VHH binders against Glutaminase (glsA). Designs and how they scored, part 31

Target 1, 327 residues: Glutaminase (glsA), of Synechocystis sp. (p73903)
Amino acid sequence: MGIGVNSDPKVVHHQSIPKPNAMAIANYRAITTKQWQTWVEAARLQALNGKLPQYIPQLSLVDPGNFALDIGDQNGIIYEAGDTDLTFSLMSVVKPFLWLYILHHRGWQWAEQKVGDRPSHLPFNSVEQLEQDGGYPRNTMVNSGAICLAGHIPGATIEQRCENFLTWLNHTAQCQLWLDQELLASVHSLPNPRNLAIAHLLAAKGYVEDATLALETYNQLCCLSGCLKDLFKLGLMLQCPQPPLQPDTTARVKATMAKAGLYEMSEAFFRRTGFICKSGVSGLILACLPAPSPTIFACYSPPLNEEGNPVAPLALLEFLAEFTSRN
Below, E stands for the ipSAE of ESMFold2; O stands for the ipSAE of OpenDDE; V2 stands for 0.75 times the mean of E and O plus 0.25 times the DockQ between their complexes.

## First folded at step 18 (VHH; framework vhh_vobarilizumab_d1)

Design i4 (from w2 with S103D E104T; at its last look DockQ between E and O 0.93; V2 from the best seeds 0.90)
Fold by ESMFold2, look of step 18:
Structure i4 (fold): chain B 327 residues (1-327), chain A 119 residues (1-119)
Amino acid sequence: as target 1 above (327 residues)
Amino acid sequence: EVQLVESGGGLVQPGGSLRLSCAASGFTFSSYGMAWYRQAPGKGRELVAQIYSGGSTSYAKSVKGRFTISRDNAKNTLYLQMNSLRPEDTAVYYCATSTRTGDTWTQYWGQGTLVTVSS
């Protein structure tokens, strides 16, 4: 589903096998440089009406005009724009990789006892959804699931837990991520009563042993930072896993992203486009695009729409979806 | 019906200043961010400066500290104050915006105004 390969016309029998409503046969290398430039201009003009997340002071201070785009596959970059040396925090984009870490080290059967794999009906930070579900988080893309899983990273101390995750991720994806201490200090300076309530509910229901440790580990993971090259390599790891990562493990992570990676719009967007995405409030979208050569879209643009998704990256994905549907 | 009309271009010596204007009509000007782009002969169009709908600004590295974007909502006019001009600033300058009707965004560009920086 959504990851089909080059289709041979000789195999199409009696119009009886429908293709998924996804861009499985797209050839992104056929898009001209002028078309890419036109789309980037349009996306960045739309982003002029977005806003920085004012409730996170360090993120509200970035240059709203920051922009970086890489689209490519395992054979290299198809198109690149903007300043790819800009750095940013992963924020919620870390959540798929926390899920990957847990699935890789603990296995699916263990992990499903701690978090679900279904969409949330309420906002990503809802205490109410977690209460209604008896403390069992809906999925790993919402805060309750991510805080729960952060509480299960092995290590004797919070610092060791974060270092174990960071070192594994950097080695596995060949990234140079780091913990942004200044951003972490900014996070510590602000109360987050929703996340605190979530952590306490998880502990009260037995899903984590220590609410404070789970929440602090989660806060540190959200402050992992890198540049666009790192984000692209994270996407490449999901699309083109190498041993010891098993393909069915990354497939499950992508399935969760399809259900929940873009907040409330996730399932509808995936069904319409076939694009598997995760957004982050620092201005990121990481997307897995189905194609004969599995394609990665990594984009940084700080201004957000009212739903919390970055305006320019989402506009670019919409342009891509429309273009490929008109083959 | 959206119309953007640039003016204020001309010939200026290196180190000089110019102020470009963009007269806007056909949309609620104060509701939308605006940008200046430029295009030198034989080159692609590049972003120069942005003013966001919330009032914040951003600049290309090559012009930061020398150019200032501003707007006057009472006059529906966008400005670009260009100081310390260099020969590399020679280009056609365009103002641009994107406006929304329902869920659809449409991009609009002016016809451009030529700035020549030469002795």
Scores: ipSAE 0.873, ipTM 0.961, lowest interface PAE 0.6, mean pLDDT 89
Fold by OpenDDE, look of step 18:
Structure i4 (fold): chain B 327 residues (1-327), chain A 119 residues (1-119)
Amino acid sequence: as target 1 above (327 residues)
Amino acid sequence: EVQLVESGGGLVQPGGSLRLSCAASGFTFSSYGMAWYRQAPGKGRELVAQIYSGGSTSYAKSVKGRFTISRDNAKNTLYLQMNSLRPEDTAVYYCATSTRTGDTWTQYWGQGTLVTVSS
């Protein structure tokens, strides 16, 4: 049964950002403290039914009750809750910024030769999808896309590659992110045969030069860590880019997030709520509301649903969307 | 109908202990996580302790090491063991949960039980 190799695996279909169904922009600054508290309580109660990830030991050891929330815009924080001093790893939340880095330094014409921009209907760590696509990653938010891009960060060593990215990101976003070595050790403590297979397939098909360098660089990027204020600043960078970062670059990243940032549920979620999101297994959701109000939602809550997304942050975004629809 | 009924509150001296209970009914108790909240006079409601559906627990910093949340699924009862009580622990204590019906979550709260810590 001839695996129909789609004839031109390098055709990148640039899809525009879907238009959200919710066109109304609510004034979040008009929301009372009591209302915020009510939503936070409700979200955290839902999160009691979530689970911590088990495939990275360090992430299974965190307090599931950890919670931090910032909602704001270019003018500052609108609402804050929880412990904002908590530290966490970005994990998959690094992927939009890796995408941003590549777009900024190499441009979209180069990037489209390495990675697509199509949604995935298979899990984020699917090897099968990559095989079907001839080794061409579907998008930058799945592991194959991220590993591919990680393999093209400049540097003589894995450490230097990570440092180059980290330095750029910290400077550009005004963050204080750092590489968590303990978490990295934890990531290394268990084999990840899927990511390994992805990396090797990418190398075999010529999308990366060295599978090991690509994968390990990706692992280090995932282990970049910070606090809620860093996450908020990362959102601010996407919503309010400053020179030399171009607005069209951040727009492309946000478009990809709308399609793939929550994996299989991304498009539906965006249409329903209007929020562009990226989630991570550590319990993060970074969400952006499109213009004219450049709202930034940064939330940390470790418990995950069955799809692997943080329960409490998702619930909060749903409450906000409902509020917007009614006002 | 989901019901949560707290009991065990009362007057206790500083350094004393108290055990609160929350009797749950109207839902599959063992399938859902539970939490204790408290509200002191003139203050907002705050989270005290959580027990997740998987059995893991979490505590507010202010009560960690002093309070223990537990449950007996056979009795459909949630507990809060409070040791080394302090005047600042004075509050009405509430048990709470959120249950799912289809795609809808609904939160439920008890009526509360008053804990007064005073010499």
Scores: ipSAE 0.910, ipTM 0.970, lowest interface PAE 0.4, mean pLDDT 94
ESMFold2 (binder alone), look of step 18: mean pLDDT 88; pTM 0.876

Design i5 (from w3 with T99V; at its last read DockQ between E and O 0.98; V2 from the best seeds 0.93)
Fold by OpenDDE, last read:
Structure i5 (fold): chain B 327 residues (1-327), chain A 119 residues (1-119)
Amino acid sequence: as target 1 above (327 residues)
Amino acid sequence: EVQLVESGGGLVQPGGSLRLSCAASGFTFSSYGMAWYRQAPGKGRELVAEIYSGGSTSYAKSVKGRFTISRDNAKNTLYLQMNSLRPEDTAVYYCATSVRTGSTWTQYWGQGTLVTVSS
């Protein structure tokens, strides 16, 4: 369904997953171990040209050679590589699940009053875009949307709000995520004037009640950490929702990911590869193929390209897409 | 044409040292990260060490503290200093990189150099 150019920034259209280019259904289980290894090597070699983020000191200290990969479906893991015991923070990868949380607890009718579902052509941390839109966040994958939603998690304190979300997510996804306090301290060690401005603008326009609570809650959510197994389970939750999650709720989240999960590159990437993705500055990409094959791609590789996306995971997804096109 | 040529392999006793070199040509060497891989007899190829374009390094757990990857951009040469060599380090060692042309990445590998650690 074509993204109707609606002049009203507050109008939320039906959230459906865009149709990818006609692609054959690939059997990833038919891929040989040798082929997987070849792809991983190629991807990692590309990643040698990536860089670690500098604006969060803790993330600049990780081993750039860290690597973990799971590809699987509802039946289990198809391929695994790297060090699966590595831990990492979700960072922006938490945004789809924040969106899921809000949809599940409040519903889409409530949510559309607070956040849109339109792609962004400006950076994920753009204050200008939010200003232009009258304080109404463009989508849930940009910082303004995420901060807005974070401000509506129930709880008297920031810690309680984070705990409420974390408890729900761990239970629902069967994860063992935890709040990395050291990382949180690192996040606080440097000012983020853009996020601060975003939060204040949201408050000024009435989209959140308290700018500080919203922003700090968001910061804590970003610092939720786990391992590859957790990341895979999060993907599984999106692809194979179980009660009390409704399929339409996860479908909406996936639709948003298709539009905005890789920010400005999202739609083109989805059309080309068939994968919906969410990336994070810690080096994560969580990717899914829409039905009928609920493939989950979970990868951790810290080196980022110029756009701020993990290099190796993106390369791997491209290889998979190419494989699909040929088979 | 991109070329990678390894040298420096040979027979060494356990506890010994060896320095491998990889001569690179056909691309802007200083702009790209490089890596060493190795393949032992009857085993799969494994990553040994990485040097990123920004200068950061990473090592496999098995070689950390013993091996050092470095580069001389003026000479277009990648190095692997191997100290405290063990029999399990016996392998063909390969240097590798990926070079971007336009929007396409192409990986390149050397022919390899044999390192044998034996008493």
Scores: ipSAE 0.936, ipTM 0.982, lowest interface PAE 0.4, mean pLDDT 94
Fold by ESMFold2, last read:
Structure i5 (fold): chain B 327 residues (1-327), chain A 119 residues (1-119)
Amino acid sequence: as target 1 above (327 residues)
Amino acid sequence: EVQLVESGGGLVQPGGSLRLSCAASGFTFSSYGMAWYRQAPGKGRELVAEIYSGGSTSYAKSVKGRFTISRDNAKNTLYLQMNSLRPEDTAVYYCATSVRTGSTWTQYWGQGTLVTVSS
């Protein structure tokens, strides 16, 4: 997969309301149960050609047929399918909420000294991009940005730092996430030389004080786990923030997700659909959908495409985008 | 022209066994995962079993341990071995797949084969 030498991305103000290039007003409540059933069948049939990630043993052993879907708004669930009691790790879906945590507690002025807010020209785990930028991470949706921010969560130990973040997130989103110790052990059992190199480069350039502490805190945050209800509530927090969260803070997180939440397809997908998404290699997509009532899409399906995005959740979003463009 | 044709359904007593077949044509069978679905009278269609393009399998909770999905790529045939059948397994069984042409995915379904489990 090739990435151009440079692009000239447009500057996006963090307060803009997400809109596609079409002026459609989505009505997800008009979708019938039969239409949902047909789309879920189609999406799951497409996922039969996806693959589980092989580089984290616990993720490679998951039942590939696991599936759970919630779509809804602040008034409740519009449609639900699959086994909503299934549990999963957030993996990279935690990154928007780490960004939210840092912005909420430290403010933008402090945060911009540590991490940028622009797309990467190289892969999400690239040491080369970080080297080219002198150790300053492109954004919080790539590994270098997330590892950098994890290194700045307060706490005397790695465990206290993870507990501080976890407790805040559970309270703020009204969810019941936990640290999956068995998954964490699985993460430790496989070398991750790219993330290790990233952590050392950040420390060498002064962006974190301790490479090992930053990396291990990041690893623990990625192993925070929950069920579909928790994922939906995380989306609701982004769409309908409650005090003390400021709407401007969640708007900035969503702006970063629109630029970088789906790897290289992020900006084009957002421009075409208005959907603001974050994917995770455990099989998750969390999306903020444009609608008269702010709408949340939360879906779990482990099989991934070649780019690393979950097949069934992405197919469902494509069906939704097509439906809304015609209605 | 993609075509899926199920066979092997019939009447069985509770506790009995049946093997369903799905003959596939019109696509590169070995490149795509396949699934069995079923629809009982008055109910929605539900997933029964899946075989992924990489060979792994998955089963609905209600059939796990009793049903086995398999395939023979040389014969372009998908199978469902059903053991320890129960009255609630009574349904029309469909095989299904999704095939990619260019950037478009198209879902294909067989016409179904009836399985009746009755004492």
Scores: ipSAE 0.882, ipTM 0.965, lowest interface PAE 0.5, mean pLDDT 89
ESMFold2, look of step 18: ipSAE 0.848; ipTM 0.954
ESMFold2 (binder alone), look of step 18: mean pLDDT 89; pTM 0.889
OpenDDE, look of step 18: ipSAE 0.931; ipTM 0.980
ESMFold2, look of step 19: ipSAE 0.855; ipTM 0.955
ESMFold2 (binder alone), look of step 19: mean pLDDT 89; pTM 0.886
OpenDDE, look of step 19: ipSAE 0.927; ipTM 0.980
ESMFold2, fold request of step 21: ipSAE 0.873, 0.870, 0.872; ipTM 0.962, 0.962, 0.962
ESMFold2 (binder alone), fold request of step 21: mean pLDDT 89, 89, 89; pTM 0.889, 0.890, 0.890
OpenDDE, fold request of step 21: ipSAE 0.934, 0.934, 0.934; ipTM 0.982, 0.982, 0.982
ESMFold2, look of step 21: ipSAE 0.850; ipTM 0.953
ESMFold2 (binder alone), look of step 21: mean pLDDT 89; pTM 0.887
OpenDDE, look of step 21: ipSAE 0.931; ipTM 0.981
ESMFold2, last read: ipSAE 0.877, 0.872; ipTM 0.963, 0.961
ESMFold2 (binder alone), last read: mean pLDDT 89, 89, 89; pTM 0.892, 0.893, 0.893
OpenDDE, last read: ipSAE 0.933, 0.934; ipTM 0.982, 0.982

Design i6 (from w3 with S31D T106K; at its last read DockQ between E and O 0.92; V2 from the best seeds 0.91)
Fold by ESMFold2, fold request of step 21:
Structure i6 (fold): chain B 327 residues (1-327), chain A 119 residues (1-119)
Amino acid sequence: as target 1 above (327 residues)
Amino acid sequence: EVQLVESGGGLVQPGGSLRLSCAASGFTFSDYGMAWYRQAPGKGRELVAEIYSGGSTSYAKSVKGRFTISRDNAKNTLYLQMNSLRPEDTAVYYCATSTRTGSTWKQYWGQGTLVTVSS
């Protein structure tokens, strides 16, 4: 499955990790401290030309010079830079973990009836793409997929649904995430007609039972916040799952991230580098790097490029990709 | 040919003030953000202040409230106003930028200007 199949999202196929064009065998511990320092300087200088998101007021108020980096594996941190005590919202970085939650608790057979695992041809928030597909979301990294899955988190109230997910995620990844109430209030103050239309279409087509509950649960999940250590631990959970998480379940999540985790550049970047990434508009990239010891890259830097990916984290990944191609 | 040339360093007493300049040439100055870094003897280079292409600024915690980054696009010059100077501000100060040609970024650094804060 995957190698020659151009599947309709309604057709049942096993989700697998696509193979990159080049296999990286990397020793990230061989990178010298001086080289890391040079790369961080270069990445932060590039970020001087990025922009903060304007459509979420709370995010437009952050210090654009905030920066934190951890790279490491199950045995510990390889390199750390910046202020690791800074806090940030996960925003779209929560989407892989919502997918993981649903796969873990409901299983693949149930989950694939609700969302697909294919790239979207239209923007991540497109109502038109969802209409063209009869209400079946293309994948879990776009808003329609994430809203659909949020509508299936158990709980009697929106708050209990968010708390159930949050408690599970914190316990499973050993994180200390929390719901940022000030950011949530900011999200509530904004019109979002695209997400509202998505939620109503999902409900009208039978993919969620209640559009309002699905949308508001999704809004709360996007406002989950933490620090760099939490982001690193989320990556460690994907790379080194421990029981009761099954390796097949995290592999499915990573396969979707490879296809859709960096907006339009996702598949090409993965094919070139082998890096499996998810970006978030608050300035995050979480990446799974191939290596003999599965490696996690977690980076926070608020300035974004025009596509919405954080400038400095992406620059650092490009430097790492060049390093792995040489070594 | 991108060039950055710092000036304005010197010896100053604790509590004093100093203004650094960075003359820039070889690129469209107003299109790019700029930064000041510093390096004390025997230490790594550290970020001091940033001015983003959109005009916002950011400062290292150790200098916030004492230093001000600014620019004059008509003169292609970046400034660092340093007030309430402390001995730990002693360092070589560098201005820096990154510019883009196509998809390629290139970083540029000045040669540095020495600031010594001592009594």
Scores: ipSAE 0.874, ipTM 0.961, lowest interface PAE 0.6, mean pLDDT 90
Fold by OpenDDE, last read:
Structure i6 (fold): chain B 327 residues (1-327), chain A 119 residues (1-119)
Amino acid sequence: as target 1 above (327 residues)
Amino acid sequence: EVQLVESGGGLVQPGGSLRLSCAASGFTFSDYGMAWYRQAPGKGRELVAEIYSGGSTSYAKSVKGRFTISRDNAKNTLYLQMNSLRPEDTAVYYCATSTRTGSTWKQYWGQGTLVTVSS
């Protein structure tokens, strides 16, 4: 009598990060400067075929040649390239940390009532998927999940909610992130009917109390901005959590990233490269190797491929994966 | 086979101008972005200018306002107009691109052309 695992969409199965195939973790510190340079050049040449996003005007105006890269671990930076003084917005890269915030403050038992942990096969901004799932977001990396969680940040106003999150994140990660008001205005300058529909559906189904508060809080979180150093520190927080963060909390976040951080590409990419990733439309990729390696990859390069992911950072991760496979 | 051939290098005085060309063949030129790099004696190779497949351009800080990257797709040629040249612009200049076949990218470099800025 095969116990039919009732695929109840409301059951959050926290699966452990699939053990990447026993990929011998290559010593990235053994890589020569010349090799790094070669990879960076190759990645940037690929990025010449990328495009800037058009649906947020301010992001369409950035220099497509902007580039910043840090690779390192708990002991420090292994390799750095580009202009490290460049500033950028997190956009969707904030989602893992929103997830972390909720897990830390509310716990996973509460969270599973609001959001799932299953991969999505539809776009990150799909209303249809949310409808099919009865208003229960598939995971925390798609817009429906992020908007849902954003709606549960404490505070009487949108600004207070954002501030509460920002203060916590800056303190916990030792970052100096800030809310870019100009970018926020740019986000507001064009309608986003999909996110609006998502927020309303969430409210209608009782997953958030106020659709507007949820969505606008999410918009502000996306507009949190910093520099390469901040992005790297965010990676360190995930890889090397310090009290009061619990290792199981960051592990859950990383597991979700493995499944959904690059949306539909996430699982395949993780299996192939060993990297868990989160990408953002501003041109960011934050990537980590699962334990035992605490490697952090932080890269800013605005040009996006057809899937909406930064071209140069992805190429670099592929080079690293290839290097690991050979060594 | 993809080929990139630079030309136009030479000796020029400070404040002078030079126009480099890169003749491209062996791929659909109009579909790909292109870049100029340079390597000065005893230094590492550095990015100079980029022209993206969509037509946008980007420049290194050191050459911004002085250099202009452009292309003629009908001629399969990339250009670098260099104005207000400085001694520190002395280098071998390389044209570069990356082309995709299926899921595989391959980068290509020209042989380079020497630019010498000297009084």
Scores: ipSAE 0.935, ipTM 0.982, lowest interface PAE 0.4, mean pLDDT 94
ESMFold2, look of step 18: ipSAE 0.869; ipTM 0.960
ESMFold2 (binder alone), look of step 18: mean pLDDT 86; pTM 0.857
OpenDDE, look of step 18: ipSAE 0.925; ipTM 0.977
ESMFold2, look of step 19: ipSAE 0.867; ipTM 0.960
ESMFold2 (binder alone), look of step 19: mean pLDDT 86; pTM 0.860
OpenDDE, look of step 19: ipSAE 0.919; ipTM 0.976
ESMFold2, fold request of step 21: ipSAE 0.870, 0.872; ipTM 0.961, 0.961
ESMFold2 (binder alone), fold request of step 21: mean pLDDT 87, 87, 87; pTM 0.868, 0.866, 0.868
OpenDDE, fold request of step 21: ipSAE 0.934, 0.934, 0.933; ipTM 0.982, 0.982, 0.982
ESMFold2, look of step 21: ipSAE 0.856; ipTM 0.958
ESMFold2 (binder alone), look of step 21: mean pLDDT 86; pTM 0.856
OpenDDE, look of step 21: ipSAE 0.930; ipTM 0.980
ESMFold2, last read: ipSAE 0.865, 0.870, 0.856; ipTM 0.959, 0.960, 0.956
ESMFold2 (binder alone), last read: mean pLDDT 87, 87, 87; pTM 0.867, 0.867, 0.864
OpenDDE, last read: ipSAE 0.934, 0.933; ipTM 0.982, 0.982

